# Miniprotein binders against a7ua95r516to809: the designs that were tried, part 132

Target 1, 294 residues: a7ua95r516to809
Amino acid sequence: ASLSLLSISDLVPDLQFIFFWMSNAIEILYFIQQKSPAYMQTIELMDDKAGSKESLLSATISANEEAMTILEEVIMYTFQQCVYYITKTLYVVLPGLLDCNPFGTEPSSEQCRRAAGVCVCAVCVMPEAVRRVVSVFQTTSDLLQQYQVHSEIQSQMFAYLFFFTNVSLFNQLIDKGPARGWFQRSRVLQIQASVKILLDWAKGAGHNHLAQKFFAKFCSTVTILASPPQQLSQMSWKALCAEHPSLKPVQLHRILTQYQLMAELGPLPIWQPSSEDEAYIYRTVDLLESFENH
Below, E stands for the ipSAE of ESMFold2; O stands for the ipSAE of OpenDDE; V2 stands for 0.75 times the mean of E and O plus 0.25 times the DockQ between their complexes.

## First folded at step 8 (miniprotein)

Design ja25
Fold by ESMFold2-Fast, scan of step 8:
Structure ja25 (fold): chain B 294 residues (1-294), chain A 86 residues (1-86)
Amino acid sequence: as target 1 above (294 residues)
Amino acid sequence: SDEAERMAEDARRMIEEAQRLAEQGNHEEAIRLLLEALEIAARSGDPYLIAKVALTAIVIALQTGDEDVIRRAEEVLRMAKELMRS
């Protein structure tokens, strides 16, 4: 055992075996699904007694259902193991995303000349903290493709990983943000840029739709915090809720209250909802996020 | 059919017992039963039984870290896939 943190690369050999067996189980399940209709048709073509034919048909259905149940259990187990190890690694690297600065300090003229010359793009280097998160997703994608795991399983894997990432980042930002200074505008813009790099990776990997869906809550939160105070003060409570449907009214109210405190804006009408709005806010008592809310 | 049914029942009983033993931390006995179940499944020539036993053995082996079971299960799964191709 090492006292150093386990990286995603340290888990690759173990993950390779798990993905290999997951792929094999899915393939066997597919063969059983393909053979079942053909075999049922074969039984129905038999010229035997009606009672014997029905008995054989019933026995075949039961045998196929048992085999499929066991294969589904194996697939579920290997899927859960992959998710467990990947999210465990991901949880360790995610806080870095909230603390890193993707905006480059003015680079020396010397470095610009050596690398790209005079005309350069600012988005040429990914921060190490962002790179560590991207590496987890990239390694997962590579392994799923290497072992030819069915696209439906791949989609479910990334849906879960994006959901986990979104919930983890959202909870950390809301819970620890004020104490860490993450609600300051300059820090929020850094967080927004870091998340953009992650979303751009997801788009390039073919997971844009999943990323847009499962990062909606965190993206809405960052968008609000990055908004100029004057723009927020011009919006009604109804308009704010309508623009950020991924946020429950009580979550939105909490975010705006924290933003007001950190920005020293003083009391604003938009953050003092009407009696009807206040009743609606407190009718949404359940603040817990679950997969079923997506 | 009677012989095949008996082999299937024997293999099923062995993997159930192996799972229970693995959960109790008795890895040595669990591994012994898994290897025995794999041999019975291979001899049956039934691709469904082979796949069932081999995949169950992989899951238990991943929990116990036994590489020999994983290797043997891979061999018998290859046989099952070839039988299923018909």
Scores: ipSAE 0.014, ipTM 0.314, lowest interface PAE 8.0, mean pLDDT 72

Design ja26 (at its last fold request DockQ between E and O 0.72; V2 from the best seeds 0.68)
Fold by ESMFold2-Fast, scan of step 8:
Parts: structure tokens; sequence; C-alpha cells
Structure ja26 (fold): chain B 294 residues (1-294), chain A 86 residues (1-86)
């Protein structure tokens, strides 16, 4: 079986191995940061005998530079390996999120009841496709906690995972959406609800700021597509660009065109691009996002 | 002290020899030398030397596919960390 076809559960032993070594490298970095100032002070206070002090200072500076280089390489390598395995798993499960219907999910028959068409249960069943994506994020969070990986590195990892998820979902919606009917209002509302479940998970996990930052493009897209025609028609091109700065002109134009088509709206002059932006609308190379992060 | 300088030199030599042996695939001897280097590095008082032993063990573990070599590298790392806390 291909690594890209494995579930996140299948990767746990490999990820545990990588997180173990990453965690230990970080611990060594902390040890050096803790001990280095006192050791350097000891050298600086030495009697200068036959140049031994200057030689030792030079050797110590060299040792620090070497250690920092190796630590950077090890931490970078292990971080990239974790991201590689996790994102390959995400790539397999993410398309399902665009096709699932969270509104059709029935809560447990034993614990749930409906009143006036509203579920009043404490327990509801999450759509399987959404559960698979959440499981990848939760397993990642659990492993980072298990190996006591520093919060800054946890934040960097989730920043990249959210970035990857955003790009993957955006590209799939834009590229395959018309053929799959994903731009139809009912489908957009289902997608919006599914994404809200992911964002709620991120908030609960302490990553709300990262989720808001790195899901901006996809969230802008579904927000526009879910907007009522009356509300959206009141916004100028300039206003939409200002409200959704994550979207490139060609991306915004494609989204609005699909909105007009699916809502059966005629051409609306209110969404006319600026003369400066008009040149960029035909840049097909800028339509889909790159998986290279900043 | 002169003794600390001698210990530091001994530790560096053992680490360099261990790295060379590991590059040649002689992991068993490399690990033995790293365990010896850890004790000497701790006695030298130079925190960079004990860190180098630990980092060398991590690099060996990440470069090998051999479960036994990985287990032995973990032993070196554990010992180095014990000495770091002492």
Amino acid sequence: as target 1 above (294 residues)
Amino acid sequence: SDEAERLAEDARRLIEEAQRLAEQGNHEEAIRLLLEAAEIAARSGDPYLIAKVALTAIVIALQTGDEDVIRRAEEVLRRAKELMRS
C-alpha cells in the first residue's frame, strides 16, 4: 500500500518515532541556551596564560555555531517529515469534506430528540468525512502533547497544516466545483457547515488565531458563495476586494462568475473589476494556489 | 584546568572517531565510543561536548533503518541527557 493511502492511525508509530527525535533535539537546544552564558562567563574570567583564553573562546564560538547548525538541520528535517506524512494523509481525506452533508446527519436515537424540526440532543453524529479530517488534526495534537513539543513548534505545525488544508480545499472547489455542482447554494451551505466544524475544533484546541489566519482564502470563498443575492449585490468590486484581501483578482472574478451562474443572476455591473485589476483576471496561472507556504 | 583541557580533547577525538565509524556503517563501534565520550565530556565541564554526543546519537538514529542501531542510539541519548541534568 502507498503511504498516501494510509490512514492517520497507520502512521502513528512512524510519527511517534519522528516526534521523539525532534523533542530530544529541542531539549538539547534548551540545554545549550541554559548552560552557554555561564560557561562563556567562566572562560571570560580566566587568567590569560599563553593565549589559552582566546583559543578557548574561539573554539567555544565555533562549537556553538556547529551545534546550532546541526540542531537547525535536525529540527527542520524532523518537522518536515512529520508535515509530509500528515499532509499526505490530509490530501486523501479532504475531498470528502466538500461532498458531505452535515445537515443530513442524524443524532443518536437513544440520546436525541427533535422539537419543531430542531435537534435538542447533547450528542450528535459528525459526518464521517469531517470526522476523518478532525481525526488527523486531533492525532497530531495528541502526539505533540505526548512528546511535550514546545508550543511554538506546535503552532508552526498547525499553521502549516491549516495552510495546506486551505490550499487543498480552495483548489479542489475552484478546479472541480463546477463539474461536481459544489457551487450550487445548497452544496455551498453544506460545505460552510462542514468547515465550521473544523474551525470549531481548532478553537477548542487553542488554535483559533492560526485557523482564522490560514483558512482566510477558503473561508472568504465560501462566505461570498453563501451570501444572499440582495446582500452581495450591494457590494462593489472595491468593497469585496477590501473585505477579502486573501483572494487574487482572478480568483474573486471566478467566484463571482460562478455565483451569478448558480444563482441564475444576469450580468451585474456592480461587480466590475478596476482597470488595474482587469489585466490580472485572465492570468490563469494565478487561479489555483501553490502548496509552498510563506 | 589542564585536566579539563585534556578531557575535552579526549572527548572530541572520540566523537570524531565515532562519526567516522558511523559514516562507514560501523555503528556498533561508533555507539561504544559515544558512550565513552559522554562520560569524558561530562567530566570536562564543556556543555558543548556533551551536547555533541547527544546530537551525534540523534543523527545516527535518523540516518539508519536498523532497529537495533536506533535502540543503541537511544541509549547514548538517554545517558547524555542524564549527564546534562547532573
Scores: ipSAE 0.667, ipTM 0.907, lowest interface PAE 0.9, mean pLDDT 83
Fold by OpenDDE base, look of step 8:
Structure ja26 (fold): chain B 294 residues (1-294), chain A 86 residues (1-86)
Amino acid sequence: as target 1 above (294 residues)
Amino acid sequence: SDEAERLAEDARRLIEEAQRLAEQGNHEEAIRLLLEAAEIAARSGDPYLIAKVALTAIVIALQTGDEDVIRRAEEVLRRAKELMRS
């Protein structure tokens, strides 16, 4: 299937397979961890017949360490496979989020499968582009819950997915935003509203802290761009750096420069980088976020 | 007990053979041995052997493209989990 047609629903069977085995591997890992101390103690309490006890203990420890290592590898492998499939679907749907007009009366095309009629649930009232993104996260959440995946693994999964989403959206906005008009105030407000819907979903799903952490850079960018010129022009470089610590100097500088161009403000001395930051604003290699540094 | 130790050793040998067979791509025979190993492991009272059976089944399931083998691996896993709870 062309990448353009790939939906999260198409991947559900594959994801179910992977999540099943991942969940079971985690369960077995915890079983070993839970039973190990008691079993070792039972061996320790056995009569020492001619040094056989120490050798048995050593062999048992080694065998357990090996099993634990293999389990960890299986868990990591399955985790990575899940992330790989899910991020592919995100890659397809995320660009639509930046072009979305959440204030439009676009009819919700997808009827909630649970309702015989027009569902008015929070997801069904979402703009289609937002709903598609949320659907990926919701499907992931549902699968994790279905297979009773350990909460730590769930948190790691969402951390990575939010990270990926932030990087993708941020990079697209910075790179293509000027050309696509995403820096226009009206468009920025649409983006801000769309992101808010996503963040509200994340909050409702119990991932508020992770969402706030990992979307910080994109949210900061959108917040700056959504600011009225009268307000933003009163903020110094240092104040903006302090308010948006997730942004690198080069990123902030780019955002302000593009904002200045879009708003036709001319050069603003108040936005001039500090002498300390001046060397960093030209580090174009740091402008876009990397997917590798998670 | 001497019997438990014997059973543990028997289970260990079966698991090792199953692992070897799996590495050779003979997943079907590996699964058969794992089913036997699960029962023996449970009788030995060694929880790690049961876990190794389950782990080996998981590894086979992830390595094979054969749906029948996967189904049988799930059966091994289910049985191992039942024995872990007993």
Scores: ipSAE 0.710, ipTM 0.917, lowest interface PAE 0.7, mean pLDDT 90
Fold by ESMFold2, fold request of step 9:
Order: structure tokens, then C-alpha cells, then sequence
Structure ja26 (fold): chain B 294 residues (1-294), chain A 86 residues (1-86)
């Protein structure tokens, strides 16, 4: 559906179309892989008359290379189209994770009992903003499984979606956080809880290693911001860099600056950058992450 | 063996012409040639040729936007897959 406002449910028919043709391309790949050894052996056993065996081998190798080229292009194109549709929707729903309150939702007793089987608390109801993001991931997972897409392609898809999620959340927190009040401790704790729900989904879906790898920058940011002042003030710049290697010096410096403002702390000597890092803490070109590199 | 080589050459020519027609936007004729090429490719015994027929139909279906062309590309793919199992 080409609607003015895109949602994942409106895009399911387009995604189903793309996955149908992708899965057929994958089936043709398996056919080539299964038939190639026997066919090559048949050519090897041929009688060499007027160079026919050598000519057939050359043509066969060329045909294989051409088929594999087309196949790779089809897989790349269909992957890119899926990413295009899914990330457009994901970009719209991700900012809500930074504003939502996972602790204050009223219980939906009937739906909570159906989803969990045994529900013992009001906080087991997923907030709407988190549910929207999970819905994108779950719909993607369901489609990949429905069309029996190869597990390596499924992993690459979720690696990209988690990378995209990390970049989107980190950039918005850094850019809009001061104006939106997202660095206040109560908000950081709410953000941490919302991200935990998302990480739990990824673990239950079998993607824990991908989520740990690709969410690292945003998770490190939230972990620092959520740390109690007495504990964080005992950690040197060098210790923080070692604990959070995913953060560039300019990013760590910015996070600590916002932490100082939120906690009403003055400059701390223990947070002075190392001499090696001092040249880099003002490189604003390195502050935000690119959606194109991962 | 000589017949198989002649059939393979005939299939290659049909596939190349179908690909050229598809690049020119003549998807209806490209699909017709692909269906013919599928039968010849299967008789040649060359698995890469029938795979190229199927892949070319997939490319047309992904790029055309025309519902009738998509339906006919699916017919070519279905026939190619039947021949691949034989």
C-alpha cells in the first residue's frame, strides 16, 4: 500500500510480494548447488571429440557465473526493498521509546493473561510505544519464517534492523535530549526499562547476540546516564572508556556533560580526558552516527 | 551429446533475447520467449540454463509493476520448477 502515512500493517502485502520472489530465488540457488557436482562429473566423463568437452566446460562455467550474478542481484535487491519498507516504519515508531512510561500503564487484565498465561503484576502489559516497535520486529520475523527465508539472510536482516534502531535512538537522544528532558534521571530509568523489554524480545526470538552487538552504543549511553552519582563519580575517564568501548571520545564527553547538568555537579577532575583523547572530545563530526555504516 | 549442445545454444539465444526485450520494456514478449526457453533448456540437461530462465522471470516480476506480466512470470517460474524436478 502506497499510503501517505506508512505503517507495518499497510506494508505487509508489499513485503509478502518481495519475500515470495526472494524465497523462489533461494530455491533456485539450492537447485544449482545440488545439481552442479553431478553435471560437472557428467562433462568430465564425456569423450573428447573436436574439443567439445573443453568448449562445454567453458560454456558451463560461464553459465554458472551468469546465473550466480543474477541470483546475487535478486537477493540484494529484495533485501534492500524489505529494508526500505521496514526501516521507514521503524523510524516513525522508534522515538516513542524515549517518551514512554513503562511503569505507569494500567493493566489490560484479559490480554495480559492471554499473552503470559499467568499474570501476576500490572507492569507485564507492554507500553504502546514499545508494542509498536516490537510489532515491526515480530511482523518481520513472522514473514521471514512464513516464506522460509534462509537463516543467514534472516540474521543479516535483524543485524541491520538492530543497527538502524541503535543509530536512530542514539542520534535522537543526543540531538533532542536536552530540549525533551530525556537526560533527567526519572526519564533515563524509564528509557532503560523500555529498552530492556526490547532486548528481552530479541533474546526470546533467538537474536540475543545480534542485539548485544548492535545496541551496544545506545545501551552504554543509557547505562552511564542511569548510574548513581556516587558510583559514577568514582570512575575515571580511562575506566569509563574501557567499560564502554563503543563510545567515541566526543560521545562520552557529551554524555558526561549532560550527566553533570542533570545531577547539578561541577566539573570533576577524574573525568578529565586522557591526553590522547583530549584532541577528539570536540570533534562534532563524530558525535552522531551514520545510518549507512555498520 | 551433440543434440544437447545444440539445445543448450538455442536456449541461451532465447534467454539472451528475452533479457534484451525485458530491458526494452517488452515484458510480454520476454515472458513468451522464456516459456519456450524453459522447455529447450530442460531438454539440454544443463541445470544452469533452466535456472537462468527462472531467475530472469523473477527479475521481470520484481521490476514490471504490471499485474498481468507478474501473473505470466509466475507461470514461467512454475513451469521451470516443474522441469527442474524432472
Amino acid sequence: as target 1 above (294 residues)
Amino acid sequence: SDEAERLAEDARRLIEEAQRLAEQGNHEEAIRLLLEAAEIAARSGDPYLIAKVALTAIVIALQTGDEDVIRRAEEVLRRAKELMRS
Scores: ipSAE 0.680, ipTM 0.915, lowest interface PAE 0.8, mean pLDDT 84
ESMFold2, look of step 8: ipSAE 0.568; ipTM 0.876
ESMFold2 (binder alone), look of step 8: mean pLDDT 85; pTM 0.842
ESMFold2, fold request of step 9: ipSAE 0.654, 0.606; ipTM 0.906, 0.891
ESMFold2 (binder alone), fold request of step 9: mean pLDDT 85, 86, 85; pTM 0.845, 0.846, 0.844
OpenDDE base, fold request of step 9: ipSAE 0.630, 0.654, 0.654; ipTM 0.884, 0.895, 0.895

Design ja27 (at its last look DockQ between E and O 0.84; V2 from the best seeds 0.67)
Fold by OpenDDE base, look of step 8:
Structure ja27 (fold): chain B 294 residues (1-294), chain A 86 residues (1-86)
Amino acid sequence: as target 1 above (294 residues)
Amino acid sequence: SDEAERMAEDARRMIEEAQRLAEQGNHEEAIRLLLEAAEIAARSGDPYLIAKVALTAIIIALQTGDEDVIRRAEEVLRRAKELMRS
């Protein structure tokens, strides 16, 4: 199937398979961890027949450690497979988020399967492009809950997915934004509204802290771009750095430069980087975010 | 008890053989052996042996493309989990 046609729904069977085995591997790991102390104590309380006890204990410990290591590897493997499939679907739907007009009257074409009529639930009233992104996250959440995956693994999954989403959206906005008109105020406001819907979903799903943390760069970028020229032109480089600490100097400089061009403000001395940051604003290698740093 | 130790050793050998069979691609025979090993492992009282049965079933399920083997691996896993709760 062309990548363009890949939906999260198409991957649900594969994801269900992986989540099933991952969840069970986690359960077995916890079983070992819970039973190990009591079992070792039982061995320790056995009569020491000719030094066999110490050897048995050592062998048991070693076998347990090996089993735990293999379980951890299985969990990591299955986790990575899930992330791989889910991020493929995100890759397809995320570009639509930047082009979305959430203020448009376009009726959400997807009727909530549960409603005999037009569903007015928060998801059904979402713009289609936002709904597609939310659907990926919601499906992931539903699967994690269905298989009762441990909360820590759920948190790690969403952390990575939010990270991936932020990197993808940020890089697209920085790289293609000027050419696609995403730096225009009207378009920025649309993007801001779309992101807010996504963040509101994340908050409702119990992932508010993770969303705030991992979307910080993209949100900062959108916030700067959404700022009125009159307001932003009064903010110094240092003030902007302090307000948006998630942005590297090179990133902030790029955003401000593009904003200046779009708003036809001319050179603003107040946005001139500090002497300390001056060397860093030319580090173009740091301009785009890497997917590898997570 | 001497009996429990014997059962543990038997279960261990069975699990090791199942692992070898799985490594050789004989997943079906490996799974059959694991089903037998699960019961012996449970009776031995060694929780690690039951866990190893379950783990081996998980590995086989992830390595095989055979739906019947996967289903049988799920059965081994289910049985192992039942025995873990007993």
Scores: ipSAE 0.712, ipTM 0.918, lowest interface PAE 0.7, mean pLDDT 90
Fold by ESMFold2, look of step 8:
Structure ja27 (fold): chain B 294 residues (1-294), chain A 86 residues (1-86)
Amino acid sequence: as target 1 above (294 residues)
Amino acid sequence: SDEAERMAEDARRMIEEAQRLAEQGNHEEAIRLLLEAAEIAARSGDPYLIAKVALTAIIIALQTGDEDVIRRAEEVLRRAKELMRS
């Protein structure tokens, strides 16, 4: 597929091709795993001469290792190609999640209440920006199920997609947040509501553990920014570090600095970093996350 | 067992030749050879040989841009899977 094809629907034919061959490679893996012990045992039980038996067994082990090496390379290549195409579409749609207002979709709230029975829900109908992100995840899930991809591979796929999503959202929030007004409490609450929709999707899709694990940094950031000033100001630096272990000292310091600025609490720092952390709060090389170290 | 060992040697030789042909860009002849090798590999009783036939066909399909070669690689894979189930 072309880099100009940024919609997930435009990439479905390419993804179907890759998933077809990936699923067949996984089927070959299953075949080898089922047959290998019995075949090795039949060689071991043949025993006409010890020398010929040992030579055949050694050659068989080598053949198995060669087949498994090729298989692992095919699975890795196809996995990487799927991830490449899917993350290209995520890159396009993720920024909109930070700008959307999930509370501004009131016209559809009556349909949600009636369709779901007794339901008090203001976010049951997705904003367009959130729908675009969910569509990428849902299309990926549907394709994985359609091609009956092994559940472990499906989990690895979503682990990476959630990792990518977390890094992308965190880096954009930290880097662009001041200029875009994303640190204002009302905007943070809107972002929090939008992320909850994604987390609810992940739970319903059977990926709750992965979402909790890989969204921790972004969710911690939003949780801090959404906190009322009187609640946050009574928490020590040590308490905040303990409550949010996913945040590096430079990251926590930047978040608290932006919080203090947006709340107009004056220039004097409210939170006192530990003496151990003082050397680390200015390390700008550690501020943004890498897509390579998940 | 001696006949099975001869078939295993024949299948190995054919698979190696098919891999060499694919590296040279002769994917059509490589696929033809793999289809023949699948039958011999299955008769050998060595599960790694029929798996290598299938995997080589998958590699060719992923590397080629030729739709006719892809369709023929699918035929090899289909036949190899049938033989695996027998």
Scores: ipSAE 0.518, ipTM 0.852, lowest interface PAE 1.4, mean pLDDT 82
Fold by ESMFold2-Fast, scan of step 8:
Structure ja27 (fold): chain B 294 residues (1-294), chain A 86 residues (1-86)
Amino acid sequence: as target 1 above (294 residues)
Amino acid sequence: SDEAERMAEDARRMIEEAQRLAEQGNHEEAIRLLLEAAEIAARSGDPYLIAKVALTAIIIALQTGDEDVIRRAEEVLRRAKELMRS
C-alpha cells in the first residue's frame, strides 16, 4: 500500500473513450463498404447527358479514396492510443511475473478469498503479479467485446500485446536476470509456471495461435533454462538452434552461459557454437529485442 | 435529380466550412453546421456525405479536450448513425 501503481482499472474510462470512437469509425467504414457498390451502380446506369455521369463517377471515386484515407488514419490513431495505454500499464506489471511464486499462497489471494467467502473468482486465487497481467488482457478483451470491435482488429491488438509482452519479459530477464537471481533454477521454474498461467489465459480467450507465435522467444528461453542439467548437457548447439529457431546466436549463447554459471550439480561445459554461428555469438547489438514491429 | 445535386453541393460546402471552423477552434459553430449538414446529406442520397459528417464529428472529439465539445460531437455522431440506418 506504500506505492500507488497505475492499474488497468484507472485507465478504463480513458480506454472506453478511445474504444468508443474507434468502434464508430469502424462502423462508418463498413457502412461505406456496404453502400458504395450500390451507389456506384446507380451512377453507371444513368444516361450520360453533357458528361454529368463521368463527373459523378470521378467525384465518387475521389470521395471513396478520401473517406478510406481518413478512416484508416482515425482507426490507426485510436488503435495506437489504446495500445500505448495498455502497453504502458503492462510494462509496469510485467516484471512482477519474474519475481512471483505461483506455487505458494499469496496474502492477497487469501484476503480476497476471505472477503468473498465461498465461490471466489479465479483472479482472487492467482498470485497477485500474475493476476495484474491477466487483468490487463481480460479488461482489453472485455472492452473489445463491449464496443463490438470486429474479431480481425481484436486479433491485431492481441498480436501486438503478446509481441510487446514477449519482448518486455525477454529483455528484462536477459538484462536484469543475473543481478536479480532470476537464472537460479528455483526462480526459473516459478517463472515457467507463471508464464503457463498467462498462456492458458490466452488459449481460453481464443488466442492460442497468437500466443504460440508471439511468445516463442521467451518460451524458448524459459524452456532451456528450466531443462535439467543432465538433459541439457546431452543437447548439441545445433540441436538447440533447431528446437529454438526464434533465438539469435548471441541470445542462445548468453542463456547457456547463465545456465552454466547457475548449475547446482557441477559445471556444465560451454556448448560449442556451429561454425556459421561462431561469428554472431558476440554481436551485442542483437542481444536485446526491439519493440519496433518488423 | 437537380434538387438532389443541389442538396449534395450544399452539404459539401457546409461540411468544409465546419472543418475550417473546427481548425480555428470554433467548435460550437462547427457542430451546429454539422447537424444541419447531416439532414441535407441524408436527403442527397450520397452515402459519402453522411459519412463525412460522422467522421468530422469523430475527429473533433479526438482532437479536443473539452468535455462539452465531446458531448456535442457525440450528438452529431448519434444523429448521423440514425440517418445512416434509415
Scores: ipSAE 0.520, ipTM 0.856, lowest interface PAE 1.6, mean pLDDT 82
ESMFold2 (binder alone), look of step 8: mean pLDDT 86; pTM 0.847

Design ja28
Fold by ESMFold2-Fast, scan of step 8:
Structure ja28 (fold): chain B 294 residues (1-294), chain A 86 residues (1-86)
Amino acid sequence: as target 1 above (294 residues)
Amino acid sequence: SDEAERMAEDARRMIEEAQRLAEQGNHEEAIRLLLEAAEIAARSGDPYLIAKVALTAIMIALQTGDEDVIRRAEEVLRRAKELMRS
């Protein structure tokens, strides 16, 4: 049991120091990449004297290899430390996304008057659980900008955070969903709306491509579960596999089985796995996703 | 230049001694040596020596829990960066 709860705000000072050191290591990398060719050129233009030029070239190559090794270690270590603390915070707040209601309460009359003269503000309310998740992503973005971390590393950071979020939400929904009622249609629609808020944030932050790539599995799952029974019952197993290629046969089979149960479609299965996929629907080792899946 | 070669050798020796001191837990003396090594490294003209001073400071900061040591490692890094820009 955890005796202390950490918010993202509590981690900001530690994260600032780690981002500071990571940013400086990247800066040193760029310095070496910029200055090394000129330095090597000065050595190349030296007069050869009894192997002195060859010795200096060899020493310089060794120095470059040493510097690159240390830089890779420092950048990797600081990156992994940031990821560790950020994902630890995400892990605590993510389950709330599966239980919250994004169709929310109305804002004050004053806010509605300032918006449109007709109250449209009700659709602008972000649930507390969703706000906590967005706050983690926004704080990460703010820190990366504050320390001017290169855009490529920013993209790698959010790729991993979205990957982690997708795996965490998918595994929780598949593993704990039946016991917690998360497969009920009303809950699925709430989950879908909450996920849309996260995806909209990612789009606004310039990470739409990463969000589409790394949330594919969870989005496919929610899309299937939110489908009307009339529409879904008309789709073949083959059509569902083609439309949801991110889902493994065992995962799709589990999702469809839960759908049939919740929709009370009776004891006869509507969706039959193809003979090609029949063996794979029993691969229990492939049901849940790994947090280390590259 | 014989003088540049001597400066490069002096800087390398000072950085190695600073790394040894840091490994022994004598971070304060290691940082003091790194600040001196930075000036000599810059005068040697070897960019790898300036980089090595900066990287050693980062490693010391990441390995310590002492805020005073971290602050002083930041001073080394700031100075090394100034030298990189010049």
Scores: ipSAE 0.521, ipTM 0.860, lowest interface PAE 1.6, mean pLDDT 82

Design ja29
Fold by OpenDDE base, second read of step 9:
Structure ja29 (fold): chain B 294 residues (1-294), chain A 86 residues (1-86)
Amino acid sequence: as target 1 above (294 residues)
Amino acid sequence: SDEAERMAEDARRMIEEAQRLAEQGNHEEAIRLLLEAAEIAARSGDPYLIAKVALTAIVIAMQTGDEDVIRRAEEVLRRAKELMRS
């Protein structure tokens, strides 16, 4: 099937299977961890028939270590599979977020129309492009809850998904933004509004801290681009670096350069990088974010 | 007790045999053996053995393409979890 046709709904059966086994593996892992000390104590309290106790204890420890290792491998594998499938769906829907006009009257989703009446839930009033992204996260959340996956694993899942989303959106904006007009103020404001809807959803879903942390780079970029020229032109390079610490010097320089071109601003000495940063602004290798650092 | 120890040994051997069967691709027979092993493992009082039954069922379910074997693996898992809570 063409990646372009893959929806999160199409992957739900496969994800359900993976989440089921992942959740059960985690449950068994915790069971072993909880019961192990008490069982070892029971063995230690047994009458020491010459050498049998030590042998039994050693065998039990070894069996526990093996079981724990296998369980961890299962958990890691299932986690990676979930991430792989979910990120594929995100890859398809995320570009639509940058082109979305959230201020337009888009018709309500067909799914909400089939329910009795106009659903006015927060998801139903979302622009379609935003709703598609939120649907991926919501489906993931629903599955994690359905299978009662441990909260730590849920947090790790969302951390990675938000990381992936931030990297994807940031790289697309930096690389394609100038050519697609996404650096124009009106378009930036649309992007800002769309991202706000996503962040509001994340907040409502209990992932506010993770969302703020992992979307920081994209949000900083959008914030700079959304700033009025009169305001931004008064901010020094040093002030901008301090306000947006998630941005590397090369990234900030690129954003400001493109902003300057779009706003038809002359050279601004106040935006000149410091002598310390001057060597870094030409490191184009650091311009785009990597997916490998997570 | 001597009986619990014998049951533990029997369960361990059954689990090991189930693992060997699974490695050979005989998932159906492996799962049948695990169903029998689950009860014995639980009676032995060794929490690791019942956990190992459940783990082996998970591994088999992930390796097999047979829906009936998967369903039976889920049954083993369910039963093992019931016994873990007892």
Scores: ipSAE 0.576, ipTM 0.867, lowest interface PAE 0.9, mean pLDDT 90
Fold by ESMFold2-Fast, scan of step 8:
Structure ja29 (fold): chain B 294 residues (1-294), chain A 86 residues (1-86)
Amino acid sequence: as target 1 above (294 residues)
Amino acid sequence: SDEAERMAEDARRMIEEAQRLAEQGNHEEAIRLLLEAAEIAARSGDPYLIAKVALTAIVIAMQTGDEDVIRRAEEVLRRAKELMRS
């Protein structure tokens, strides 16, 4: 059979194994946490016949330390493996989100509707590229639910996945956007609509707070690029920095520079960076985001 | 009790031997020994021993990648969990 693009469904059997081990390790952790106090109390209440009480206590403390070390290692390793395979799949499908058009490009009566006497001519559909990204998140959610993984671990996993998605999309837009025309207003509006589909999915899945936190940089970027010139021209550099604290000065400068090049509605203001911020503006290394979150 | 202490000592030795066998690549004998160790660990009343059986099975399965070894490790884990719930 011919090779196909790797999909999240191709990884499900392997992911099921990893989630299974992770879930079982977490269950063992809870078992120890629940049974340990009672067992230690039993040892303390024992009559010390042959001097075995201190030996048992020492052995129990050592057993607990050993079990916690192994559990931490297994849980950490399986968590990292899940994240690794899921993010590797995301990395392949995410660039498509920047190229797709969730608005209909062909004329259609369904794309233009009247609402309260106003014509609404934009209908968002889920493009295949967006569907693939949503499928990765949905499959992850389904597996976490299937193996009854604790909600805190679920939150940590989606925090990581949203962080990764944000960094990947931001870096792709900043690095490749000028060459691919992604900074053109029409393309920015398409990107904004596609991102909204992801954010709507996250809200529906109960992860709205995580999505708002970890997508902040990319959302700020798209918000600025989608802003009308009339609105953006009323804001000083200081005001833009305050409104978009997730953006580094060099990142904000690049975004505004691209905005000026693509603007068609008259002169834009000159945004004046602070003296300190000027040092960042000329450092290419500070422009792109790291995939490590400290 | 003296009986529980003897069971705990037996279980500890069996788990250590299973780990050594697994390191030598003898996963079949290691898993067989872990199944026996699970029963003895449960009778000892020491929750750390049954947990150690379960964790040893997980580590063996994760390190090997062999489907047969993984399936048999799952059997050890299933039995250990039954004992943990009883």
Scores: ipSAE 0.547, ipTM 0.859, lowest interface PAE 1.3, mean pLDDT 81

